VH-VL binders against Small ribosomal subunit protein mS42. Designs and how they scored, part 3

Target 1, 220 residues: Small ribosomal subunit protein mS42, of Schizosaccharomyces pombe (o74379)
Amino acid sequence: MSFQQRFARALDVGYKNFLSKDAVRNIFAYDNHLRGLVQKECKIHQTPYRVPSDLMVQSASDPARANLFNYSSQLVNHDFFFSGLISPERPSADADLGAINLKPGIDASFGSFGELKSQMVDVGNSVFGDGWLWLVYSPEKSLFSLLCTYNASNAFLWGTGFPKFRTNAIVPLLCVNLWQYAYLDDYGLNGKKMYITKWWDMINWTVVNNRFQATRIESL

## First folded at step 11 (VH-VL; from m3 with heavy chain D104E)

Design q4
Fold by ESMFold2, fold request of step 24:
Parts: C-alpha cells; structure tokens; sequence
Structure q4 (fold): chain C 220 residues (1-220), chain A 123 residues (1-123), chain B 108 residues (1-108)
C-alpha cells in the first residue's frame, strides 16, 4: 500500500484538534513532489530507483548526490512522523498501555512523561529554522534523550558511518516535523509552540513502545 | 513467547518451484525484516535474502536474483520465500530468521530462527 | 562480495580454551556476529556486535574483532560446546549478509 493509501482517512478528515485536512493534504502533496524529485535525481546520477530508505543509505557518503540524500531522507522522515500518530481511521485503544510500558525508562531519563512533554515543547520551540525533533534511545547507555536535526537530516544515520563504522547508533523512536510547511497553515508563524503541544496529544505510544521493543535482543 | 514456525518438508522435481512459509508470533511483525538462509546437507549457512515487513523492501543474494521472490502478509504475520526453476543443488534446509530491525539499514543480527524446512529436489 | 574465512575445525580438551577465527578484508571496520549450531538444530546467536553476549549465553563465551580478524573464545570448554560455529557480517557495499564457512568445534 502506497504512502497516501496508508493515510487516506487523515487526508479525508485531518487529525482532530491537531491538523486540518488541508494542512495534511499540503504535506502529502509536498511528499509526492519529493518522490518526483527522487526519480529525477536517480536518472541524473544513473542510480537505479529503489525505496527511499535505500536511496538515503546509498547517497549518504556521496557529496555529488546530496540532493538525492535530502529528498529521500525527508521521505523517510515523513513516513516515520505520520506512522507515529494516533490514526483517525483506527484509533489505538492501547496507546495508554504503551505509555505505561515505557514509563520506567522515561522516568529514569526525564523524570516523568510530564517533564518529557515540557522538554519536547521547549526544545522544539527553541529550534530556529526547519528541522525535526526526535525522541531517541541509546542501547549502550540504556537512556532516552532528545535530538534535533536540521533540514532533511535524520536520526537513523546520526553519528554513525553506517554501515561502515562500529559505534552504537542512537535509535529513533518518535519525531515531530518542525518544517514550516507542517504547521504554518493551521498555526501560523507564531504558533510553533502550540503545534508541538497539540502534536503531543496525538502521539501513539503503542507505536513508540513497539519501536522501543525492537531495540531489545532475544536470547533463545 | 517469540517464535518463527515454518511450513513442512517438501519434495520437488527439477524445474518446479517451492514456497516456504514462516509464521511469526510473540512480537510485532512489522518492525522487523525476515531473512532467509539455507543450508545444503553437510554444508554451511548461505544467506538468500531478506524482506522488510516495515517497508516492503527486498534484497536477494546475487546468485539467486531472478529465481527468488520473498513476500509478507502482515495480517497473518507470515513471510514467504518462493524459489523457482529448482535444481538438485537447491536441496537444503531453508531457515527463516528475524532481522534486521526497522532502524537497522544494511546491518544487524538474527536473534530468532525458525525450525527449518527441508526441501529435496530429485528426479 | 566479501568473504569470511574460518578454519574447518578446532579441537580442544575439556576445560581448555578454544579460539575460532574469522578472517575478512577490513573485518574490524564492521560488526561481527557469531552463531552456534548443534546437529539437527537451528543456529543460535551467541555473540553480537563484536563482543556483546546475549542473555543466557555462558560467560565463558567472549569475542573480539580487530584488523582483519574476529575471534570467538570459549574458556573452560565443555562437551555441550561441541557444535558448528559461524561468523557473520554485512557487506558494507550493499544490503547483503555474509557467513563464514563454519568451524566444527570438537571437545575430546
């Protein structure tokens, strides 16, 4: 199923109390435009077309293909962002259970979910320009933390020479889109703080918990 | 309890195809890929490819390109591997294994393995 | 198109230390992973990310990876450690997985 098909209900009705359907449609129109730019860049560089995540990895170490990286990375970020929201089509009854399961780790890292909310709102609002705010987990440190990335940069390849380097990468669990196109329509230039605050109420903590569980190793 | 359960043994003639299933339970299927690894009698492990249940991406070993198709059914948490144009040297135990994860791009390990499916190709 | 080379066999006496090597070009620049396979069974992950041990694997298992060589070390070997051992890495040039040829560990 295509990206637009997976979010058809959100395109139809938006996210109640968060993003109008027109705002959602504008974001998805930009996503579709980026997919066209990726195809054009693949042709320019004689790179066979692949899914955005593969193109992101292939282009990360090639300065001549910086546009391909930026466009494909932004597509990956869009998917991660929307996949982390409570769906208007299929609201999760288990969202609170996900938060309960995460609570020990969140408390250890931030003090509480309330403190995490305060930090995400404050840090996100302090970012001047376009970018992304991430909740990440470090398996080595057993610690959750916040990360800001600018423009189309992302937390999936942050701080690693992926796949060539041996450092433990941080693992992204959640992100919020801080590009102006994400909030301008509904919140205006001065509404970034309110946008992040409303976004918080839309987090699907079951998804966040499932992402966290994927960082765990199973011994048989 | 995390496990991968594979379909039963199969006997095939050269030129036929085989489709092996791998049903996952005890974890959220769509946050992982499923890798397929085969082992000919008395031989080592040979990676065949993987399919991501997260984004649908597939990667196949060069030796098998054009003969193998991997799919998933997320509604049943099941991965499938189909190998076509079978030869006698395709006789092997076929394993599915869990990995890589949604955040692992061209890296990772395989922590859960299926029980294996013997496929015998003989005239 | 990386190749991981392991010795075909290693023999040790009970209680002694076994070392199983895995050689590949610049392997120390990649993560190495190790699997144990007993006869008639599926592989089991015994070491990951060069030197990390999953829960449930005995402390006598350790591993390292530097230069062109990863090494799995089993101290105080026991009869239950008899198995085939495979190293694994990713081909850093694409999304492909490489296994070593395997090493049969015999405890006699």
Amino acid sequence: as target 1 above (220 residues)
Amino acid sequence: QIQLVQSGAEVKKPGASVKVSCKASGYTFTYYAISWVRQAPGQGLEWMGWISAYNGNTNYAQKLQGRVTMTTDTSTSTAYMELRSLRSDDTAVYYCARGPRYYEFWTGYFDVWGQGTLVTVSS
Amino acid sequence: QAVLTQPPSVSVSPGQTASITCSGDKLGDKYAYWYQQKPGQSPVLVMYQDSKRPSGIPERFSASNSGNTATLTISGTQAMDEADYYCQAWDSSDAHVVFGGGTKLTVL
Scores: ipSAE 0.590, ipTM 0.812, lowest interface PAE 1.8, mean pLDDT 89
Fold by OpenDDE, last read:
Structure q4 (fold): chain C 220 residues (1-220), chain A 123 residues (1-123), chain B 108 residues (1-108)
Amino acid sequence: as target 1 above (220 residues)
Amino acid sequence: QIQLVQSGAEVKKPGASVKVSCKASGYTFTYYAISWVRQAPGQGLEWMGWISAYNGNTNYAQKLQGRVTMTTDTSTSTAYMELRSLRSDDTAVYYCARGPRYYEFWTGYFDVWGQGTLVTVSS
Amino acid sequence: QAVLTQPPSVSVSPGQTASITCSGDKLGDKYAYWYQQKPGQSPVLVMYQDSKRPSGIPERFSASNSGNTATLTISGTQAMDEADYYCQAWDSSDAHVVFGGGTKLTVL
């Protein structure tokens, strides 16, 4: 199932045991809002409209285009977040089934997938303010680590996620949205921890594994 | 009870300014934006702009840019709308309304309205 | 700038279903909101986020939003439902709230 198809289905039924239909619709509305803002900024800066990833990279180092960067970056983050999820109809995913190539590195870096989960839940829950929590891979160190970015910032600017701006410092593999709009409706003010916990069960580890493998090949 | 109470009717001369107040109660004032909407006699609703009581951010309708200023006083849970250089076509009932929450400003709706303030501009 | 178009008036007999449309470019990609306004009164939110009904609004009120059209539906229309109805959406390009022109619903 393509990302677009998955998201379309999510608009109808939500993500079972994770995000309600209403929550998904809210995020969809936000994306549409952001797209409109991106278009506006493109006009302001006389920049042709492009895919958000390109606009993000192009505007990243220009303070005058900070808005364009933020809006496009947030779209990229949303896309990356949702593309890493299992289908809306699936109740949960098992990390052990799809993460075969990740296991050695995860074990070496965190001790176990269970430990990784606990750390992501705890770190995510402890984040003050809006942002994103990332699992990233360092080709140089051959280790995984957690990275927290705030607001619309992301880990791609320092990784190999975008061909136009390539670095070997870190590679984003997955992320969780820590913005309040992402969880408040379904989980409430004190539900952030549960939100992240439920998110973990929705991770498509096959996708994550493929991202990891692709990075390894590119780094060779 | 959640409510917005606006200041009383105003009569102004062309070129003058008017400042309408909107006192909020029954909810956490700083979590929401306040929008202003006006309605000329026999006409439809016209959005004027909004202000976030959370961070003070404002956005005004282009038509009113430069003539309108929206402010909030968090200590009194009161929003203010000042319209300057008044013209006859500014004659309308002005409404304040509770706008979107600070964390979802793109999906906001006006679920609470003030009673309206009639502003008459006449020479 | 986004424009929302409503029919100026809709008439319905008591007990019948009234349908009020609101048209805009890609309106279905945005949230639509509906307000009821009776003479001499402030607008009242009757539908939010396309199809959600606020507390206190009768179940006979429903709404949908897809494609380019949002629709407010009033089943079993009553005399008390006679009012002006406004649709509303958000224009991202200008960060502007947009209202439709309003529809006068007459219950015959």
Scores: ipSAE 0.261, ipTM 0.750, lowest interface PAE 2.1, mean pLDDT 90
Fold by OpenDDE, look of step 11:
Structure q4 (fold): chain C 220 residues (1-220), chain A 123 residues (1-123), chain B 108 residues (1-108)
Amino acid sequence: as target 1 above (220 residues)
Amino acid sequence: QIQLVQSGAEVKKPGASVKVSCKASGYTFTYYAISWVRQAPGQGLEWMGWISAYNGNTNYAQKLQGRVTMTTDTSTSTAYMELRSLRSDDTAVYYCARGPRYYEFWTGYFDVWGQGTLVTVSS
Amino acid sequence: QAVLTQPPSVSVSPGQTASITCSGDKLGDKYAYWYQQKPGQSPVLVMYQDSKRPSGIPERFSASNSGNTATLTISGTQAMDEADYYCQAWDSSDAHVVFGGGTKLTVL
């Protein structure tokens, strides 16, 4: 099932044991709102409309186009977040933590998948304000780590801006949305920890594994 | 062994459309982009655009906007480029090439190339 | 849209060093890529990210990028190096890939 199909289905049924259809609809409503804002910003800055990822890069490191960056970046983050989830129709969030290619690195970096989960839940829960929590991989160090970004910032352009400034130092593998709108509908103000806990069970580790594999294919 | 294999040569009339295929193998297709570059006889390389097999995002050269459509089929690891309203100046060898990975979409490179597809547009 | 300018041709004697330049506004702030194309063949990536050499590319190939100019250098040029060379960059301003016009390297 394509990402788009999953999104469409999620609007109708939600993510079982994770997000209700109403919560999903709310998130997608916000996403659509962001798309509109991106279009407006493009007009303001006389920038042709492009896919959010391109617009994000184009507007990066430009204070005058900060809104365009934020809106486009948030869209990129949304897409990355949802594309990393299992099918909405999956009856149980039985996390397949057996991603064979990830296991050695995860064990080396965190000790175990269980420990990784624990850390992501704790770190995510400790984040104050809106943001995103990422699992990232460093090809240079061959290590996994957690990265927290605030607001619409993302791990793709973390600390670098453009390609020549080592933007590939870390590679995002998965993320969880820590914006309040992402979990308030189903979990409430005090439900952030439970939200992240349930999110873990919804991770599509096949996708994560494939993302990781993309970093290891040597063609250059 | 990473390779891109393109469809065969095409001869088209002006105003017609052509659709060239590019089948990828030897790597995880879904997480890379495919770019298309053409080369008119005796001319240089011209970038046409790219498509991400990861999320379906496309970016077309301004010159070709409205006439070109790039698509992918992840089930067959195949990329397609359709060029419409063909003109004589569209006569060229068309190349597909592997582009950036999903996490480096702000870069542009071509590390693996197809063998090329000659498209001839003549009356 | 960014424009990359290359000399149309460069000639070198065997064993000598060939230099092919690629000029563009603020090109040094971007990664430059170089491709070799022999007659009737597909282009081959010979340099990436300004100065990195892909596997299989001879060490005699090197490159640099600073200011407004990227340079491909071929030391100890051989007859087999005769080809068209294209520089390439990614323009963040419009998110487009840009090629130079190409340089024909002739080994005399």
Scores: ipSAE 0.706, ipTM 0.875, lowest interface PAE 0.8, mean pLDDT 92
Fold by ESMFold2, fold request of step 24:
Structure q4 (fold): chain C 220 residues (1-220), chain A 123 residues (1-123), chain B 108 residues (1-108)
Amino acid sequence: as target 1 above (220 residues)
Amino acid sequence: QIQLVQSGAEVKKPGASVKVSCKASGYTFTYYAISWVRQAPGQGLEWMGWISAYNGNTNYAQKLQGRVTMTTDTSTSTAYMELRSLRSDDTAVYYCARGPRYYEFWTGYFDVWGQGTLVTVSS
Amino acid sequence: QAVLTQPPSVSVSPGQTASITCSGDKLGDKYAYWYQQKPGQSPVLVMYQDSKRPSGIPERFSASNSGNTATLTISGTQAMDEADYYCQAWDSSDAHVVFGGGTKLTVL
């Protein structure tokens, strides 16, 4: 399914208590525009068209294709953000179990889920400019942490010695869109704190735990 | 208990097609890719391609471009590999293998392998 | 696409250290992976990301990767280690996989 099709319900009714349908439609209209820009950049650079995640990786180390990276990375970030939200397409039936499974690591890293929420709200609200706030996990350190990325940057490629993974990898588990277009319509320029606070209640902890479980190697 | 179970052995004539299935269990299928690797009798491993269940990406080995199609069915956690226009030198054991993870776009490994499916192409 | 070259065979006496090399242009800029395959069986991952060992693989297996060469090392080699060994690289820029030609380890 296309990105629009996967989120048809959200485009129809929005996210109750979080984002109105008009705000969601504006974000997805921008997403669709970025997809057009990706196609244009592929033609300019004679790069075969592929899905955004491939184009992101392919262009990451090429300054001549910086636009292709920015557009494709933003598309990847949009997908990751919306895929982590509670919705009919992403049910939260095991949300309590997901949070329970994450609790020991979250407590060790932040003190509690309540402290994690407070830190995400405070750190996210203090970001000046456009960007993304991420919950990430380091398998090597067995610790969760927060990461801010600016503009279209992302946690998937953060700190890597591309093409080789020479530094400690971090694994993105969750993100929130801090670009102005994400919160302006419903919350206004001064409403970022409330936007992040309302976003917290929409986190699908089943999805976050499933992402965390994919980092487990001892299951071999 | 993570497992990949493949469909049974097949005998085909030159010019036919074969479709091998790979049923995954014990993990979240949509967060990984499935790679296909074949091994002709007495020969080494030859990578055929991969399909990612998390973003729909496919990539096929240059030698097989145009002859191979890989798909997934996320509702059944099953990956498929179809090889068309079979030749006698396509006789091999065909393996599916799990990897990479959703965050390993540029790195990855195949940590779980299916049992293999023998495809014999003879006239 | 990377080309990975392995010696076709390596022989070692029981208890000795076996070394299996894998050569490729700038292989040290890529992650290297190693697989063991016994006759009639599927491959098994024995080393990943140059030098990391999966759970269940004996500590006598180790590996390194720098420059143009990755090396799988088996210390205290046992008869059960007799198998074919394949190196593999993953080129994340195009998501292509390359296997080495394989090395038959014989324990005499």
Scores: ipSAE 0.256, ipTM 0.689, lowest interface PAE 3.6, mean pLDDT 87

Design q4
Fold by OpenDDE, last read:
Structure q4 (fold): chain C 220 residues (1-220), chain A 123 residues (1-123), chain B 108 residues (1-108)
Amino acid sequence: as target 1 above (220 residues)
Amino acid sequence: QIQLVQSGAEVKKPGASVKVSCKASGYTFTYYAISWVRQAPGQGLEWMGWISAYNGNTNYAQKLQGRVTMTTDTSTSTAYMELRSLRSDDTAVYYCARGPRYYEFWTGYFDVWGQGTLVTVSS
Amino acid sequence: QAVLTQPPSVSVSPGQTASITCSGDKLGDKYAYWYQQKPGQSPVLVMYQDSKRPSGIPERFSASNSGNTATLTISGTQAMDEADYYCQAWDSSDAHVVFGGGTKLTVL
């Protein structure tokens, strides 16, 4: 199932009180464009086409394959971003609804969900340039934190070493797209703060909670 | 208890297709991958591919490209593997195994295995 | 495509230490995993991430990975340890999982 197939409803109606249908379609058009670019890069590098996550890993830390990495990484980020949103028809979401396992850690790390929201809005709004803002979990510290990555960089491969030095350092739980194309259509040049504010209401905390729960399940 | 339970043995003719199921329990199915590994009689383990239950992404072994399709049903926590155009050398025990989580897709471990499904291809 | 090479067989007497090697180009830069398989049974993960032991695996099992070789070590080998052992790694170059050919451990 393709990315656009998974989010077909969003393409039809947008996200109420967050992103218009046209804005979503524009973003997804860019996604398709990136996919085309990935295919071109695969040909250039004589690399068989794979899902973006695999190509991202394959091209990581290879300057000669930087374009492939960036395009693939951005696709991974897009998928992660949209998969963390509630249904397009839902106007808002409550963190208390579905975030039961997150609450202790969020309270310990930020004080409250309200404070987390405030910080994400402020930090996101303060970011200059294109990038992504992430909520991440540290299994070692048992704490949550915010991570800002620039351009197409992501929290999955964050760190100086890969894969051994990166393993279990941080776990991405959600992210917001801070690229201008993500918010310009509906919010304009000065609408970044409002964009992030509205994004918060669209977070599927059940998904975030389940992602977090995945970190708590031990391997045999 | 975390476990994977596979469908029963299959006997197929050359050219036919087989679809094996793998039902997961004891963990959150959606955020893990499922891999398939087969073992011909008296031979070693051969990785066939994996599918992410999170986003449906798949990665198939090169030698099986075009003949294998992996799917998941999150509502039933079940993974499926279909192998087409069967031939005698496809006779093997087929295993499903729990793969890495959504944020560690580059590690490729298998910590939980199904009981295996014998698929016999004979004329 | 990466290849992992294991000896076809290793024999040890009870109480002795068994060592099973797995060789591959730059294997030390990757995580190695080990699986035990007894006749008629599914494989069981016995070592993960080079040297980590899953819950329920005896302490006599240990492993290391450096250079081009990963090694599974079984100290005080017991009759119940007789099985086939497979090493495994993730090959990032082609995004494929690779298994070794397997080693039959015989306890004499």
Scores: ipSAE 0.833, ipTM 0.914, lowest interface PAE 0.6, mean pLDDT 93
Fold by OpenDDE, fold request of step 24:
Structure q4 (fold): chain C 220 residues (1-220), chain A 123 residues (1-123), chain B 108 residues (1-108)
Amino acid sequence: as target 1 above (220 residues)
Amino acid sequence: QIQLVQSGAEVKKPGASVKVSCKASGYTFTYYAISWVRQAPGQGLEWMGWISAYNGNTNYAQKLQGRVTMTTDTSTSTAYMELRSLRSDDTAVYYCARGPRYYEFWTGYFDVWGQGTLVTVSS
Amino acid sequence: QAVLTQPPSVSVSPGQTASITCSGDKLGDKYAYWYQQKPGQSPVLVMYQDSKRPSGIPERFSASNSGNTATLTISGTQAMDEADYYCQAWDSSDAHVVFGGGTKLTVL
């Protein structure tokens, strides 16, 4: 199932009280453009086309493949971002039962979901330039934290085994797109804070919880 | 307790297609990828590809690109591998195996294996 | 495409130490994994991330990975350890999983 197929409803109606269908369509148009650029870069570098996550990993340490990395990484970020949202018809994230399982950890790390929201809104609004704000989990520390990345970079680059000898690995659980194209259509140049505030209500905490639970499952 | 159970042996003619199923139990299916590995008689292990049950992403071996399709059904915790345009050299035992989680694909290992499915391709 | 090379066969007497090597270009920069396969059975993971042992695997199994070579070591080899052993890694350069050719361990 393609990215656009997975989010076909969003393309049709947008996200109520968050992003208009036109804003969503513009973002998805950019996504399609990036996909085309990835294909172009694959040809340039004689790299077989693969899913963006694989291409991102392949190109991450090669300066000559910086474009391939950036385009692929941004696609990964887009997918992760939209996958973390509730369906366009949901009225609020408060209806998501997934938050219940996250509450102990969130409370321990941030004090409350309200405090987490406040921090994400403030930190996100304080970011100068294009980038992403992430909620991440440290399995080693058993703590949640916020991470800001700039441009097309992402939190997966700090994951377990990437690179092999990395310590203090983190796991991405949630992110918000801080690129201007993500909020300019509906919120304007000065609407970044409101954009992030409205984004909070669109978080699918079940998805976030599933991502978190994946870190707790025994692999062996 | 954690196990993968595959469908039964298949006999196919050259040019035909085969679809093997792999049902997972004992763990949360969506957190992991499912990989497929085949082994021709008397030969070693050959990786075919994997599919993430989390986001549906697939990664196929280049050798099999265009002939293989991997899918998952999260509602039944079942993975499927379809191989098309079968050849005699596709005769092998096909294994499904539990792969890495969504944030560690680059540390790919297989800690749970199915019992294997023999696919015989003969004219 | 990365290639992992294993010796086709290794023979040891009971109680001796068996060493199975897996060679690949810059393999030490990647995680190595090892699988045991007995006749008519599915492979079993015996070592992961170079030197970590899964639960249920005997302590006589150990492994290392440096330079271009990963090594699986079985101390105090027993008859039950007779099997085929495969090394495995994930190659980021072409984004696919690679298996070694396998080594037949015979316990004489």
Scores: ipSAE 0.670, ipTM 0.865, lowest interface PAE 0.7, mean pLDDT 93
Fold by ESMFold2, last read:
Formats: sequence, C-alpha cells, structure tokens
Structure q4 (fold): chain C 220 residues (1-220), chain A 123 residues (1-123), chain B 108 residues (1-108)
Amino acid sequence: as target 1 above (220 residues)
Amino acid sequence: QIQLVQSGAEVKKPGASVKVSCKASGYTFTYYAISWVRQAPGQGLEWMGWISAYNGNTNYAQKLQGRVTMTTDTSTSTAYMELRSLRSDDTAVYYCARGPRYYEFWTGYFDVWGQGTLVTVSS
Amino acid sequence: QAVLTQPPSVSVSPGQTASITCSGDKLGDKYAYWYQQKPGQSPVLVMYQDSKRPSGIPERFSASNSGNTATLTISGTQAMDEADYYCQAWDSSDAHVVFGGGTKLTVL
C-alpha cells in the first residue's frame, strides 16, 4: 500500500485538534513532490529506483548524491512521523497501555512523562531552522534521550560510519516534524510551541512501546 | 510466547509452484521483517529473501529473482513465500525467521525461527 | 555477491576450547552473527553484532570480528555444544543476507 493510501482517512478529515485536512494534504503534496525528485536523482546518477529507505542507505556515504539522500531521508522521516500518530480511524485506543509500559524507563530517563513533554516542547521550540526532534533509546545504556537532527538528517543512521557500517547505537522511537511546512498552515510562523504541544496529545504510545519492544532481543 | 508456525510438508512435481505459510504469534508482527531461509538435504543455510511487514519492502536473493514472491497478511500475522517453476534442486527444508527489525536497514539478525517445512520436488 | 567461508569441521575434546572461523572480504566493516543448529532442529542465535551474547547463551560462548575474519569461540566445550555453526552477515552493497557454509563441531 502507497503512503497516501495508508493515510487516506487523515487526508480526508485531518487529525482532530492537531492538523487540519488542508495542512495534511499540503504535507502529502510535498511528500509526493519529493518522490518525483527522488526519481529524477536516480536517473541523473544511474541509480536503480528503489524504495526511499533503500535509497537513503545507498546514498548516505556518497557526497555526490547528497540530494538523493536528503529527499529519500525526508520521505522516511515523513513515514515515521505519521505512523506514530493516533489514527483518525480509531482515536483513543490502547495508547494509555503503551504509556504505562514505558513509564519506568521514561521516569528513569526524564523523571516523568510530564517532564518529557516539557523538554520536548522546550527543545523543539528552541530549534532555529528546519529539522526533526526524536525520542531515541540506547539498548547498551538502557536509556531514553532526545536527539535533534537538522534538515533531512535522521536518527536511523545516526552514528553510522566507516568501517562499522550502519551502527544501531541508538534506536528511534518517535519523531516530530519541525520543518515550517508541517506547522505553518495551522499554527503560523510563531506557533511552533503550540504545534509541538498539540502534537504531544496525538502520540500513539502503543506504537512507541511496540517500537521500544522491538529493541529487545528474544531471551526465551 | 513468541512463535513462528509454518504450514506442513509439500510434495511437488517439477514446474509446479509451492506456497509456504508462516504464522506469527506473541509479538507485534508489523515491526519486523520475515526472512526465508532454505536448507537442502545435507547442506548449509541459504538465504532466499525477506519481506518487511513494517514497510512492505522485499529483497530476494539473486539466484531466485523472478521465481520467488513473498507477501504478508497483517490481519492474520502471516507471511507467505511462493516459489515457482520448481526444480529437483529446490528440494529443501524451508524456514521462516523473524528479522530484521523496523530500524535495521541493511543489518540485523534472526532471533526466532519457524519449525521448517519440507518441500520435496520429484517427478 | 559476498561469500563467507567456514571450515567444514572442527573437532575438540570435552573441556577444550573450540574456535570456528568465518572469512569474508572486509567482514570486520559489518556486523557478524552466529547460529547453532543441532540435528533435526531449527537454527538458534548464539552471538549477535560481532560479540554480543543473547540471554540464555552460556558465557563460554564468545565471538570477535575484525579485518576479514569473524571467530566464534567456545571455551570448556561440552557434549551439548556438538552442532553445526553458521556465521551470517549482510552484503554491504545491498540488503542481502549471506550465510557461511557451516562448520560441524564434534566433541569427542
């Protein structure tokens, strides 16, 4: 299923109390434009067309294909962002159970969910320019933390280098889109703090917990 | 209790196709890929491909490109592997295995394996 | 089109240290993984990400990966360790998985 098909209801009605349908449609129109740019970059560089996550990894170490990386990484980030939101098809589901399961780790890392919210709002609002704010987990440290990435950078390849290609030193669990196109329509240039605050109420904590559980190795 | 349970043994003629199922339980299916690995009698493990339940991507071993199709049904938490134009050298035990995870791009490991499905190709 | 080469067999006496190698071009630039397969059974993960050990795997199992060679080491080898062992890595040029040919560990 295409990205647009997976979010057809959000394109039809938006996210109540968060993003209007027109704002969602504008973000998805930009996403579709980026998909066109990816195809163009693949032709320019004689790179076989693949899904955005493959193109992101393939181009990450190639400065000559920086545009391909930026466009494909942004598409991956869009998917991760929207996939972390409470669906307009079935709002108020089992998100509270996910938060309950995460609580011990969140408390240990931030003190409380309330303090996590405060830090995400403050850190996100302090970003000058475009980028992404991430909740990440370090399996080695057993610790949650916040990460800012600028422009089209992402947390999936954070810390990746040569010769140890594709490290998993941190694992992304959640992100919020801090590019102006994400909040301008509904919140204005001065409304980033309100946007992040409203976004917080839309987090699907069951999704976040499932992402966290995927970091655990099977022991039995 | 995390499990992958595969469909039963198959006997096929050359030129036919086979579709093996892999039913997952005890974990959230959509945050992992399912890999398929086969093992001919007395031989080692041969990776066939994987399908991601989290983004729908597939990757197939070059040797099998054009003959294999992998799908998932998220409503039943089931992965499928179909191998077409069967030959006698396709006789093997076919395993499904859980991995890579949603964040493991071009890296990962297989921590849970199905019980295996014997596919015999004979005329 | 990566290739991982393992010795076909390794024999050790009980209590001795077994060493199983896995060779591949620039294998140390990527993660190596190890699986144990006993006769008639499915493979079981015994080492991941070069040197990490899953819960339930004895501390006598260790592994390393550098240069062109990954090595699985079993100290104090027991009869229950008799099995086939496979190394695994990802091809650095695509999203493909590669297994080594396997090593039969015999404890006699």
Scores: ipSAE 0.492, ipTM 0.787, lowest interface PAE 2.2, mean pLDDT 88
Fold by ESMFold2, look of step 13:
Structure q4 (fold): chain C 220 residues (1-220), chain A 123 residues (1-123), chain B 108 residues (1-108)
Amino acid sequence: as target 1 above (220 residues)
Amino acid sequence: QIQLVQSGAEVKKPGASVKVSCKASGYTFTYYAISWVRQAPGQGLEWMGWISAYNGNTNYAQKLQGRVTMTTDTSTSTAYMELRSLRSDDTAVYYCARGPRYYEFWTGYFDVWGQGTLVTVSS
Amino acid sequence: QAVLTQPPSVSVSPGQTASITCSGDKLGDKYAYWYQQKPGQSPVLVMYQDSKRPSGIPERFSASNSGNTATLTISGTQAMDEADYYCQAWDSSDAHVVFGGGTKLTVL
């Protein structure tokens, strides 16, 4: 199933108290535009067209393919962002169930979920320029932390996977889109703080916890 | 506990196709890849490819490109590998294995393995 | 193109230390993984990310990876350790998984 098919309900009705359907449709229209730009860049560089995550990894260290990296990286981040939101069909139940498992780690890292919220809102609102704010986990440190990436920089290439790309051993769990196109339609240029505050209520903590649980390695 | 359970042995004629299933349980299927590895009689391990249950991305070994298709059904937590245009040197045990996590797009490794499926290709 | 070379066999006496090498160009720039396979059985992951041990693998298993060589080390080798051992890495040039040819460990 395509990215737009997976989010058909959100495209139809939006996210109550967060993003109108028109704002969602505009973000997805930009996502489609980026997909066209990826195809164009693949032709320019004679690179076989593949899914955005593959193209992002393959272009990450090549300055000649910086456009391909930037466009594919944003597509990866759009998917991660929307996949972390409470479904328009069942918003309250999904949010409540995941937080219980995360609470000990969140408390140890930030003091409380309330303090995490305060930090995400304050840090996110203080970010100058376009970018992404991330909740990340370090398996080595057993700690959660915040990471800000600018423009199309990507937390997935930070400290995970093959050692050549491993500089800060972190795993992305959650992100919020801080590019102006994400919040301008509904919140205006001065509404970034409110956008992040409303986004917080839309986090699917069951998804975040499932992402966290995948950081564990076990043997029978 | 974490398990991968594969479909039963197959006997095929040259030119046919085979589709092996791999049913996962005990973990969140959609956050991992499933890798497929085969082992011909008396030979070592040969990687065939992987499919991410997270986003459906596939990566196939070049030797098998054009002959192999990997799919998933997230509603049943099942991965499938189809190998077409079979020939006698495709006789092997076919393993599925739990592969890279949703945040490891560029690496493949195998921490949990299925029991294997013998596919015999003979006329 | 990455190629991983292992000795075809290694023999040790019970209680002694076995070392199995895996050689590849710039292998230390990649994560190395090790699998144990007994006859008629599926492989089992015994070391991951160069030197880390999965839960349930005895501490007599250890590993390292630097330069062009990864090494699996089994101290206090037991008869149950008799198996084929495969190293594995990732080929950065085309997103391929690469296995070594395997090493048969015999415990006499």
Scores: ipSAE 0.393, ipTM 0.718, lowest interface PAE 2.6, mean pLDDT 87

